# Designs tried in a protein design chat: VH-VL binders against o27280. Part 72

Target 1, 266 residues: o27280
Amino acid sequence: MDSMNVPEVLEIKRIVEESESVKTFIFSWDFRREVRPGQFVMVWDFRDEKPMSVSLIDPVRSEIGISIRRVGEFTDRVHGLSEGDLLGIRGPYGRGFELMGRDILLVGGGIGMAPLAALADEATARGMRVDALVAARTADELLFLDRLEAAGVNISTCTDDGSCGFKGFAHERLLTLEENHDMAAVCGPEPMMFQVMRILDERDVPAQLSLERYMKCAVGICGQCCLDDTGFRVCAEGPVFWSQELSRVREFGRYRRDPAGRRVPW
Below, E stands for the ipSAE of ESMFold2; O stands for the ipSAE of OpenDDE; V2 stands for 0.75 times the mean of E and O plus 0.25 times the DockQ between their complexes.

## First folded at step 3 (VH-VL)

Design e1 (framework fv_libevitug; at its last look DockQ between E and O 0.02; V2 from the best seeds 0.00; counts 0 for: pae E 10.4 > 2, placed apart)
Fold by ESMFold2, look of step 4:
Structure e1 (fold): chain C 266 residues (1-266), chain A 122 residues (1-122), chain B 110 residues (1-110)
Amino acid sequence: as target 1 above (266 residues)
Amino acid sequence: QVQLQQSGPGLVKPSQTLSLTCAISGDSVSSDSAAWNWIRQSPSRGLEWLGRTYYTSKWYNDYAVSVKSRITINPDTSKNQFSLQLNSVTPEDTAVYYCARVLRYYSAFDIWGQGTLVTVSS
Amino acid sequence: QSVLTQPPSASGTPGQRVTISCSGSSSNIGSYYVYWYQQLPGTAPKLLIYGNNQRPSGVPDRFSGSKSGTSASLAITGLQAEDEADYYCQSYDSSLSGYVFGGGTKLTVL
């Protein structure tokens, strides 16, 4: 048996309150099981199992962090846990981000900053210049700003209500930024990612985007995470895709699927 | 239709420098959607990636750890080609050398040169 | 000592199905796409499968790829004499920061 596919029951070592609605759960981790920015784990609370992006990868301290937004029954239960409580973790799974060049742009919306925070740490450690556009509805929902600043990231902010930085959407702020990046990494609400992708494509900036889909097996067998028109499985071929791969996916930014496979508007 | 055409000497003496070129037709060496690679093949080691060069806002190189101290890959935009230099060769560097394109959004070696057998012998 | 492990040889008769395995780790196949190449005698490798299971234009549907965990597989159905070639898997490896290949599988059609 592959130990990657069997949940390991781990103790919550620390909990960091990132915002009113987002907590980072930190675990000791044996890095013989490598984890890369853009990969996800399946988090099991002994009742249900959900995919979560890794937001902190620290081999020196032997720790990983998983950032979870309170949005429903599962995440409500997990947010009610304390340090010392147990969670099951299996993985990591999925395709990680590829770094190239020297100048990278990160565009994150809400909890989508979680995998990008991990990527920013790696990019900075490799000597890259990192610009981050951090977007949220309100100032209190901007994530990881202190961590990004400490890493030497050049931060631009935008909020829907204008409470911090540019008032408006991420793609509107992007139009006001310089066109001098070698690549971009994007994660957030799918409508935001669609608009950001179009701008980056017109600027000839290669972009990688991290998608979310309904998942059951996480190992590519059940087909629940498939994209229309491609046969790609988000858990196996993704969650990180190049923008060119996504340009052929009709469902991207247009609709989502419920657990029964029915098309549902965003 | 993209084609890669290799040239360079097929016999190199030990301790000398192996030098090859790869000419590109149907694409540009400065294309921001491609990376330009050297790969070698021997019976004992199979296919082995050596390094790549590519342009985004400026030129970058990445080299395999095994050869990083001895390898240089240079683009030449005026001739639309890129080169391989491998210093201080030994008989263990005897191989068929290929140039190849990677399309960055697929990360696939989709176009290969014809291959050049380079023998390191006195 | 290739980074990705393939059987050194495989064989089948015309019309049979043959499967070639490729085994890696979490730093390569577990995190990144798998690609397959066919190398006919005296020629350069040719891209056969990309993105784990996608076929380029002109590749027959009797070639198929799959990936599960840290392993991948190339299947060839309806085996033909022209399929006698070497087959290589390939991925990206984050710990090496570079592209990695399997050792190759020599397929013989009997």
Scores: ipSAE 0.007, ipTM 0.541, lowest interface PAE 10.4, mean pLDDT 85
Fold by ESMFold2-Fast, scan of step 3:
Structure e1 (fold): chain C 266 residues (1-266), chain A 122 residues (1-122), chain B 110 residues (1-110)
Amino acid sequence: as target 1 above (266 residues)
Amino acid sequence: QVQLQQSGPGLVKPSQTLSLTCAISGDSVSSDSAAWNWIRQSPSRGLEWLGRTYYTSKWYNDYAVSVKSRITINPDTSKNQFSLQLNSVTPEDTAVYYCARVLRYYSAFDIWGQGTLVTVSS
Amino acid sequence: QSVLTQPPSASGTPGQRVTISCSGSSSNIGSYYVYWYQQLPGTAPKLLIYGNNQRPSGVPDRFSGSKSGTSASLAITGLQAEDEADYYCQSYDSSLSGYVFGGGTKLTVL
């Protein structure tokens, strides 16, 4: 009955090649259904379903975009699809990012730039000053630079190999950037996010972090949703959490969980 | 547990400044996860949001258009409180005034003060 | 007048289902989350529903929220005498750049 709990079969309207390993799939969307940056949808290929962040929100064209990195059998099958093919979409799910203040720092690693690209569009539309630190292993894996530039975002890049921008990791690059931001939003590999969070805490910049492993918690199917014994999980649905909340979690940035729910070091 | 305790006069003369204070316990006025709001309630206008103060790297204030020219909301970190000043009051400012917290995670007014009835009359 | 429209009154008998509507526009409910508050006589409003349909800890599952287009509804199942109160909806309005409330609904338990 509720369209959020039943997949709607949608036609792929357009496909954008973002990189060799990342494609954005664009669908017509009825904007009577709220979609906010930081939310995700369940993508169903009629065999398996997986959570994917919304990377484009365009009410003028009545379109959403979902960016998918090719990492396994499901994503490989979806990458083989063409314009006109069908996918099932459920959602959106999860908490979106909150915007406050006049200036925001975005820190994205790899595919973590997907939800941050949607956030950048909203922040610039609201007249905020947006600085983005875009991090990847190599220049070929930097995502959405053209979209961010077109939106008027101030872009800094870093790559592990030095092939574009600063040579080094996101947290090392962040140490060389100015400290004046009203808030930050961070999405990428958990160890990167932990290091970035510590620097932002030192600078008294409140940050929101998007934790991919908690996307399933928002739909109630993942035993890994517990961040320890903090007791906040019934109210904090994820995947977006404030840095103050995560700083109290012993597990964040130290351990991951296997399919049985056991702690495993990063 | 978080509690909000209000104080201030129950009677203000027309053209004077209405001043109220909200003391916070169990949380910090400079908490980066919260915004601190003033809301009033009258039979003629119902519930009206007046404005908020909140801390990121610095303090910010947002005010409702209807009162923006007359209102100031100020935090006081040393006393862990925030205040409302409303200038040039008229009888139409007669209302029950509430302070309230919004948690930025879900944007809801989750904790409210007890309310202060303010009557504007001579 | 309130920006969001609610019926001024509603009534029911114990055990029944009651719904309270809240109507807005594309600049508020059509684009933003809806919240619901319960106010007992002489007390401050209490958060009942946030994010269209989420309950805070301690709110019974008899209370539920929904939103469709530019309208929202609060449903109370298994109505009880202590549910007699005023109920307010709330959203954000982009044209006003601020939070907006409904006029309130006085629920009487017969």
Scores: ipSAE 0.006, ipTM 0.402, lowest interface PAE 16.8, mean pLDDT 83
Fold by OpenDDE, look of step 4:
Structure e1 (fold): chain C 266 residues (1-266), chain A 122 residues (1-122), chain B 110 residues (1-110)
Amino acid sequence: as target 1 above (266 residues)
Amino acid sequence: QVQLQQSGPGLVKPSQTLSLTCAISGDSVSSDSAAWNWIRQSPSRGLEWLGRTYYTSKWYNDYAVSVKSRITINPDTSKNQFSLQLNSVTPEDTAVYYCARVLRYYSAFDIWGQGTLVTVSS
Amino acid sequence: QSVLTQPPSASGTPGQRVTISCSGSSSNIGSYYVYWYQQLPGTAPKLLIYGNNQRPSGVPDRFSGSKSGTSASLAITGLQAEDEADYYCQSYDSSLSGYVFGGGTKLTVL
């Protein structure tokens, strides 16, 4: 077997259109190499390489799915690919989500629902009751609703424009929910996650949050994804962090570093 | 290819302990991608899940309410197997017993042992 | 008796379409995936459908599954002699904190 650090050239088996801007690419996977929800892979189109979350884990068919949002040149190229085309995949990397308890709350925004969709499958397989708060700017940007519903997930939707479900932001919808959960998993825009974490902390709900940072090496060497003050490397110690860990991260919800290492406000 | 091989006695006296072992090939009992289960089948009760053992940073066991007070499922990492112990058996425990793997991401029993008929009789 | 309810028997002639129902409640089928198994005489059950409607490798496309609300259904099109078997639905039940099965349906090919 090749080193996990060497990209394996894989054929795109299927492409699922999730939304206008999001596609899920399905690949054959050797499950001797374990993958967990919340972990990411590096996707290589033979020109550039980007980290992407795993959104589907199917050991029955020996397949994984990677959901990619069209946001730039790299993703534009990838979205132009067809079934049968090739991509390089290396990984998985990073720390994934850990499940505990009987009841779990998933809070996701936009493409952040990708790793949470995989986590939902794991949670339901374990027998957990899963509630999901799915947020997006508009109804057409809500992801994985049919999949979550099929799994038996209790879904609450939230849209900025009110086109579906609660009109407002995820943290505002969360404030209206009175149910307590044994744990929460959160993934989406960092400002959203920051607000959601605060609410969950006030309610004494253990929470795990998946961060997004610029990652180059994915193996904790280059330091491009290093978080200020703590020295946490998102690719190695994350991308999934406990709320207690993130409480020590000054930049969380406030700013990030761009590829040049400059601070960029959210 | 993953395979499960069952072993153990097919005859147990009332009030004694039923003991079965399931050897795993092609996978690890401590895999965090699977749970290892015991299921039994009888004409009177149909298919009945008895319990599972699985590893996620630590070992967990879940048992069916119907047998919880009498059942123990133990993993053996050294032999890559797991066992079933059912205490104080009665004729109602007569059944074909199966070990089976449940995948972590689906509640599917995708791999089964060959089954072991266990008869409880004096 | 069984948490999930199935008809005890079903029958069809070769080439016909047969459906097997599985009824549950909000604590099981309504909240979790449904799975289907085929069991031939003297053998262990074999996974036939997972995730309500997905087929494992090697399962013919004439087998299909569906779920709606608290009920599920297995459909077999183009019935063949080799399809004669017992079929079981399976899910998880939160109230029982365990996996649950249907009572099984004996399918006879006439």
Scores: ipSAE 0.734, ipTM 0.893, lowest interface PAE 0.7, mean pLDDT 94
ESMFold2 (binder alone), look of step 4: mean pLDDT 93; pTM 0.944

Design e10 (framework fv_libevitug)
Fold by ESMFold2-Fast, scan of step 3:
Structure e10 (fold): chain C 266 residues (1-266), chain A 122 residues (1-122), chain B 110 residues (1-110)
Amino acid sequence: as target 1 above (266 residues)
Amino acid sequence: QVQLQQSGPGLVKPSQTLSLTCAISGDSVSSDSAAWNWIRQSPSRGLEWLGRTYYTSKWYNDYAVSVKSRITINPDTSKNQFSLQLNSVTPEDTAVYYCARGLRYSSAFDIWGQGTLVTVSS
Amino acid sequence: QSVLTQPPSASGTPGQRVTISCSGSSSNIGSYYVYWYQQLPGTAPKLLIYGNNQRPSGVPDRFSGSKSGTSASLAITGLQAEDEADYYCQSYDSSLSGYVFGGGTKLTVL
């Protein structure tokens, strides 16, 4: 357990370019330290450390993959790396997705498809029927479609601009899908997740939602982990939460917190 | 307050079917926030989850691998109860059987029935 | 054999701190929430801790839970005679697609 908190320096074995702004970095992994979908690792570039969801879990090949979107200095530096270069990895951390029932709906927005791609592999391996609703601003930003198809997942797409699949937002597309599921897993921007959760609640589908902002709580760093509105504590819980846990959180989908703890609209 | 009341025979012969019922008060068996579970306890095996039934868009059951081929858990909405049937019992099935409410969204078993000691012997 | 490992017994005197461990693997405690149950003699188990470290209403703050890596602990401070009971941890196990319990710890208050 102590060794989980010490970064291991690993060689980048392969890099998969998922889109212009997203790459998956693949590392050899010793599965005596197992990883489950929904968990994350801390990625260290020898200057800064950031939490990243695990997007590929392959015990047969002894590999994990970590998908990273280019959004700032840290991720820009990491995107500049090549196969053979080194990164520090520690973890895994956080709660994994729980699977129940016979069929599951995955709803992912942008990079939120990363942990859901790993979940799709696990659900399919267990014999579950998997439907995925993959959402992005444009067709070029849809992620993991080939991988999901290879896994046997039934895919629906939507793009804000209509360049692929349904023209509109994830929740609008979900309203046109009539099939109900035993459970759902949702990951993406909070406003999207809030709207999707509302529809799933109306359909009586239990959902698990992954909130990136709570990844620091899982490693013992308390910042924005307490949800004051309900007296509900989320410190050391997550990043995966059940929809029932989020249904009474006034801030979910409406506000985020800055480093000073102030409410900022989405 | 939610309460669970169990009923069923305390003695079952080997090869027969064990049948227990759990009556629910203070909640609905079709509640959208609950799953209804059977859990047994023996000195040799400890606590063992057997399975659950719950309502989403329709009724579903999940069963533990160890009993999956022999077990059925059924809701009865008219009587607000759920039952356990365990086929082809052996002395290894001797245990205290509990019904329990699980919170569908959190894996916690927050309300338990009183328990029924079931002895499997001739 | 239980999937989650607990010591079979623990003991303390009134006023002391006692901890009960629960060890698992990445397929259960390492990836999922931990729950704790108290079972008084002759009664059904009662939920004591949920979500690793949360207490239901009515549970004294002397009881606390924690989780680190693939292990969890239940801590009881200010031990009282009425705390004498069996304690069980519980989690979800992804390899079994179901819920698993520890073997239980019999706590004796001396």
Scores: ipSAE 0.007, ipTM 0.502, lowest interface PAE 11.3, mean pLDDT 83

Design e11 (framework fv_libevitug)
Fold by ESMFold2-Fast, scan of step 3:
Structure e11 (fold): chain C 266 residues (1-266), chain A 122 residues (1-122), chain B 110 residues (1-110)
Amino acid sequence: as target 1 above (266 residues)
Amino acid sequence: QVQLQQSGPGLVKPSQTLSLTCAISGDSVSSDSAAWNWIRQSPSRGLEWLGRTYYTSKWYNDYAVSVKSRITINPDTSKNQFSLQLNSVTPEDTAVYYCARELRYSSAFDIWGQGTLVTVSS
Amino acid sequence: QSVLTQPPSASGTPGQRVTISCSGSSSNIGSYYVYWYQQLPGTAPKLLIYGNNQRPSGVPDRFSGSKSGTSASLAITGLQAEDEADYYCQSYDSSLSGYVFGGGTKLTVL
């Protein structure tokens, strides 16, 4: 409610090194404040704040985890912190994933596996069958494989460079996986998500996609992140959207704009 | 703006090696968002993809099965270009040769060189 | 021979709608995106459509692509004289581990 808009200063309880560039920061959490997979929090280092997806939701241990990739000045500073250090956490914000049916396909690219890892935990706890397609540029950028395996998830991998699993992109790998699913959840680079969405639409699988890329623009609940054709506010209305909603956005995954405003392929 | 400029001989004798280069401006040959392709076109066989080179964590090459034993595609980061070498040419290798940029995610050939007509004859 | 099949020719008059087909199999069009290229006489091919139905900047909206099963088509509405060109479809083929092109369609504007 109102308390969600005031940062809580929380102690870093544990840090898990997921890869050379990704760490998960784990905090004690009072689960009277609900948090769902697909939601994000604002992480404040007492200088700047940035949105980060929740990657671990563990009511049994009373913990949440936030996975952060090192990509700039803010994330470099946060990566320099140690267990016992403090961070401000505000939230959670946004619309989370909804679960339906008996089985779910997860398709994640890079750090996009972070919100999907939390979703995998919830889906398996509900007794759903979970298949995950984990995609990255290289093998060392594949995230959460051990955690997904421990949870009983059926894992397929692909890397652009062929260093682990199928050599190719997520959508190319997905075409070789002929499985029926009641639903899917997708998070990763926008062009990957668009290509995956098209295949799932052809298979008549309802999909939810998380626009985590646009969350980086948000400075709070009223951030200026907006999808041009529909007026969706990612931080307020998203970040999770059904494929039917995204089908109305002409620019989603289809093209980008260069500095001059020209439409160019990805 | 990204441009590809081709250079190389237009006439090659049978059994010799065909060598072409493609100079890149406005992008880097080592860009991890692109792959660099050679495609040829002849009246009898139409458009044929020959292969590509690209950089992720290291350099990779993929070649079409039909030319795999005779073809080498090499990047040159110092000159920002990439080359095609095709060994043991026959008259069937007579074609217009194009270099082209392939974008990583769309796999679209979005920028093409001007083309080089290569005639294989004695 | 080509692994993707296009009609060798098509024709229309100015203002007409014309469509060009491209047929493949499950190892190519049935599984992968389709691309379309326009080639004017004496020039390199130019990207017209990528991702089955997407247009890059500079391509007018009278060009559109579609895909159903193992077949794709390029539609040109409001046909204009400058559309007279060769049109090629392209996809990826998993059995060949490489890109494949259609044989091309020569479009004549009468």
Scores: ipSAE 0.005, ipTM 0.463, lowest interface PAE 13.2, mean pLDDT 85

Design e12 (framework fv_libevitug)
Fold by ESMFold2-Fast, scan of step 3:
Structure e12 (fold): chain C 266 residues (1-266), chain A 122 residues (1-122), chain B 110 residues (1-110)
Amino acid sequence: as target 1 above (266 residues)
Amino acid sequence: QVQLQQSGPGLVKPSQTLSLTCAISGDSVSSDSAAWNWIRQSPSRGLEWLGRTYYTSKWYNDYAVSVKSRITINPDTSKNQFSLQLNSVTPEDTAVYYCARDLRYSSAFDIWGQGTLVTVSS
Amino acid sequence: QSVLTQPPSASGTPGQRVTISCSGSSSNIGSYYVYWYQQLPGTAPKLLIYGNNQRPSGVPDRFSGSKSGTSASLAITGLQAEDEADYYCQSYDSSLSGYVFGGGTKLTVL
């Protein structure tokens, strides 16, 4: 087997259309190379390489899945591929989610539900009670509802436009949900995660949050993955961080980095 | 349910080839979900993985660096078994040899053969 | 010279909690599952823990595994006389392109 730093060329075994803009690409996987919910892989189309979260971990079928939203040139090319075509996969990389307690809350926004869907599978397999808050701008952007339901997850939805479930933002919906969780895992747009984290901190619920920008830092790309809490940059092995770590970071939820590494407000 | 049975000589002379076989019952040697391993154990080196063979769309072999130049592991689908050949043996190859299955989806050595003590001496 | 480091011995009395450590690096435990095996004298190793913390059918819940960073631990609670055995950790190593084992820990029940 190839090392983590050498791409393995894998055949696309199956493609699942999750929505108009999201597809899950499924590959046979050798589980001698451990992969955990919250980790990512580098996907290589033989021109460019991009980090993608692992969204399916299926040891029974010996498969992994990666869910990709169509947002640019690379993802457009990958979306044009068919079953039987080849992609390079390198990894896994990054810090995965840790499960603790009996009752877990998942809060996902948009494509952020992808790594949380994999976590939901593991949590339910361990006999945990799983509540998922699935948030999106519109109903057609809610992801993995059928998969979560099949896993036995208790699902709440919210959309900004009110087209499905609660009308409003994830943090507003969270205020109406039970406080009885041993931990939470959160993945989505940074402003959403910041607001959700504040509520969970007030409820004394330890939370893990997954930050997309730290995937690049984990594979050696600098300037995109630093946090600033005292005027100094802090790079950590992400993409998953505990809420206690993020609550002390001034940048989280307030500023982002552009491609040149400059601070810009959300 | 799944059982591994080893056979082969307990004594081998230096410079000769060590040959062992592992017969599989309750599973297929060409099972897509399994790999078939040889592992040895000695007081001086402890447990050492030597290599494996497995089938997905074709047969693959992986070998430990320490033995790669001397080792061959071959499946035999007609007899539902796999073998170990280790060339140019020395007294340092004296060990208890085990065959073992690992499952692709867990990578655990979940089923082991009974073990064969192989002594390399003149 | 084992790639994974275990203490050569551990001991406890019946009812005690015993922990056996296994230390590696980013090329093995830091990236791959950890497995634990129990070996009674004169027998083949028996799978005790797989996937860092999962127990096969028939393994008592007194045995548990954990992994953090580049290290793993096997915990035995309510130690019993029949737990006296050698214990081995195992992982995969990407730099060696193969499976690696710890040196083993001889557990004595006093």
Scores: ipSAE 0.000, ipTM 0.406, lowest interface PAE 17.3, mean pLDDT 83

Design e13 (framework fv_libevitug)
Fold by ESMFold2-Fast, scan of step 3:
Structure e13 (fold): chain C 266 residues (1-266), chain A 122 residues (1-122), chain B 110 residues (1-110)
Amino acid sequence: as target 1 above (266 residues)
Amino acid sequence: QVQLQQSGPGLVKPSQTLSLTCAISGDSVSSDSAAWNWIRQSPSRGLEWLGRTYYTSKWYNDYAVSVKSRITINPDTSKNQFSLQLNSVTPEDTAVYYCARVYRYSSAFDIWGQGTLVTVSS
Amino acid sequence: QSVLTQPPSASGTPGQRVTISCSGSSSNIGSYYVYWYQQLPGTAPKLLIYGNNQRPSGVPDRFSGSKSGTSASLAITGLQAEDEADYYCQSYDSSLSGYVFGGGTKLTVL
């Protein structure tokens, strides 16, 4: 409960270089604190704290992994760390993915594949058939392909530039896939998720989407952690939402808000 | 596809070191998706996990509390195998010894060696 | 003694349903997955069920697993003579930082 709000200082056990811009940091974890795919933790470098999705959950080895893309000052500092260095971790926070049925489709864009990689591990361990559509701008930015292959996942890729798999966007590739699934899980850029959601809705496939928006805290104190029409706070009620919940949000897939609350198109 | 083949002596004298080897085919001992385990089975103790070795960025070993002071499990990447050494054996260490793989995504002992009966003689 | 508790024996006739129980605590079954293994005489244990209720390829669907709280069960429907074997449950224990097994159940097909 309260102990989840205090950062625990953990040693970086190992670092996996996933791509030129993405690393996974692996820590020993006490699984008396349950963590589920789709949840996030707050990562503290002793200067700033940022939310990061959990990308590896391994209770047998007592490890969690956190995948971080290099996008600014905080992530640049964290990427400069080595095995044996320390980070503060608190959490987990948020609602995780729910698994239903026998067949699941994962649709991941860029770093959005990170929480879906953890979900793929759980789904395959439960005996589900897992199909993954992995999307990125270029082949070098496709993430977790070796891990997904090792787990027995059926992989389709697409890149904007055509350097691997289908040339085009995730939703364009999805239109060429004929299979129905019992459910889907989607994580990536919001415009991608909006287009994918519409296609899945037409196919009557229930979908869960992971949505991160202007999160400054993990406990819902920040007013910027809020969806436009429904009042849902991403860090308190998300980040995972069913497609039916997101259909009520005017803002989803159309625009975002800056710190001043102004609408900014995607 | 993946197979484990055990070798080592079936007879060990009290106070000596028991040494067994497990050869791996169809997978790498340094695979980051696997942990390599030793398990024994006796009428008096049943199935008993002894320890494991696994590779991430470096090698890690975990040992059962009951044997921790006497046990060493070592990987050998050049021969694609791993070994068990158990020091200061007593007749109570008489058991069938198995090597086994835990696969990351199932988390189960999904592949087992054939077993080696080790008798610690009087 | 074994950390997980199983009945030492179970029996049934061909075509019947048999269940084998496995009891633990919050530090093992209550927090971690349960696995089941079948052992025929003179052979190594064979994985039957992983992740509480999942079957590996090649295991018939008449074998199923379940978990509730700190206990688990293996169910065998349509019992066959070839099912006569020892059955072991297994989990992980956080207080021991290691894998734990049940004492085994000898299933006799009458």
Scores: ipSAE 0.005, ipTM 0.422, lowest interface PAE 15.7, mean pLDDT 83

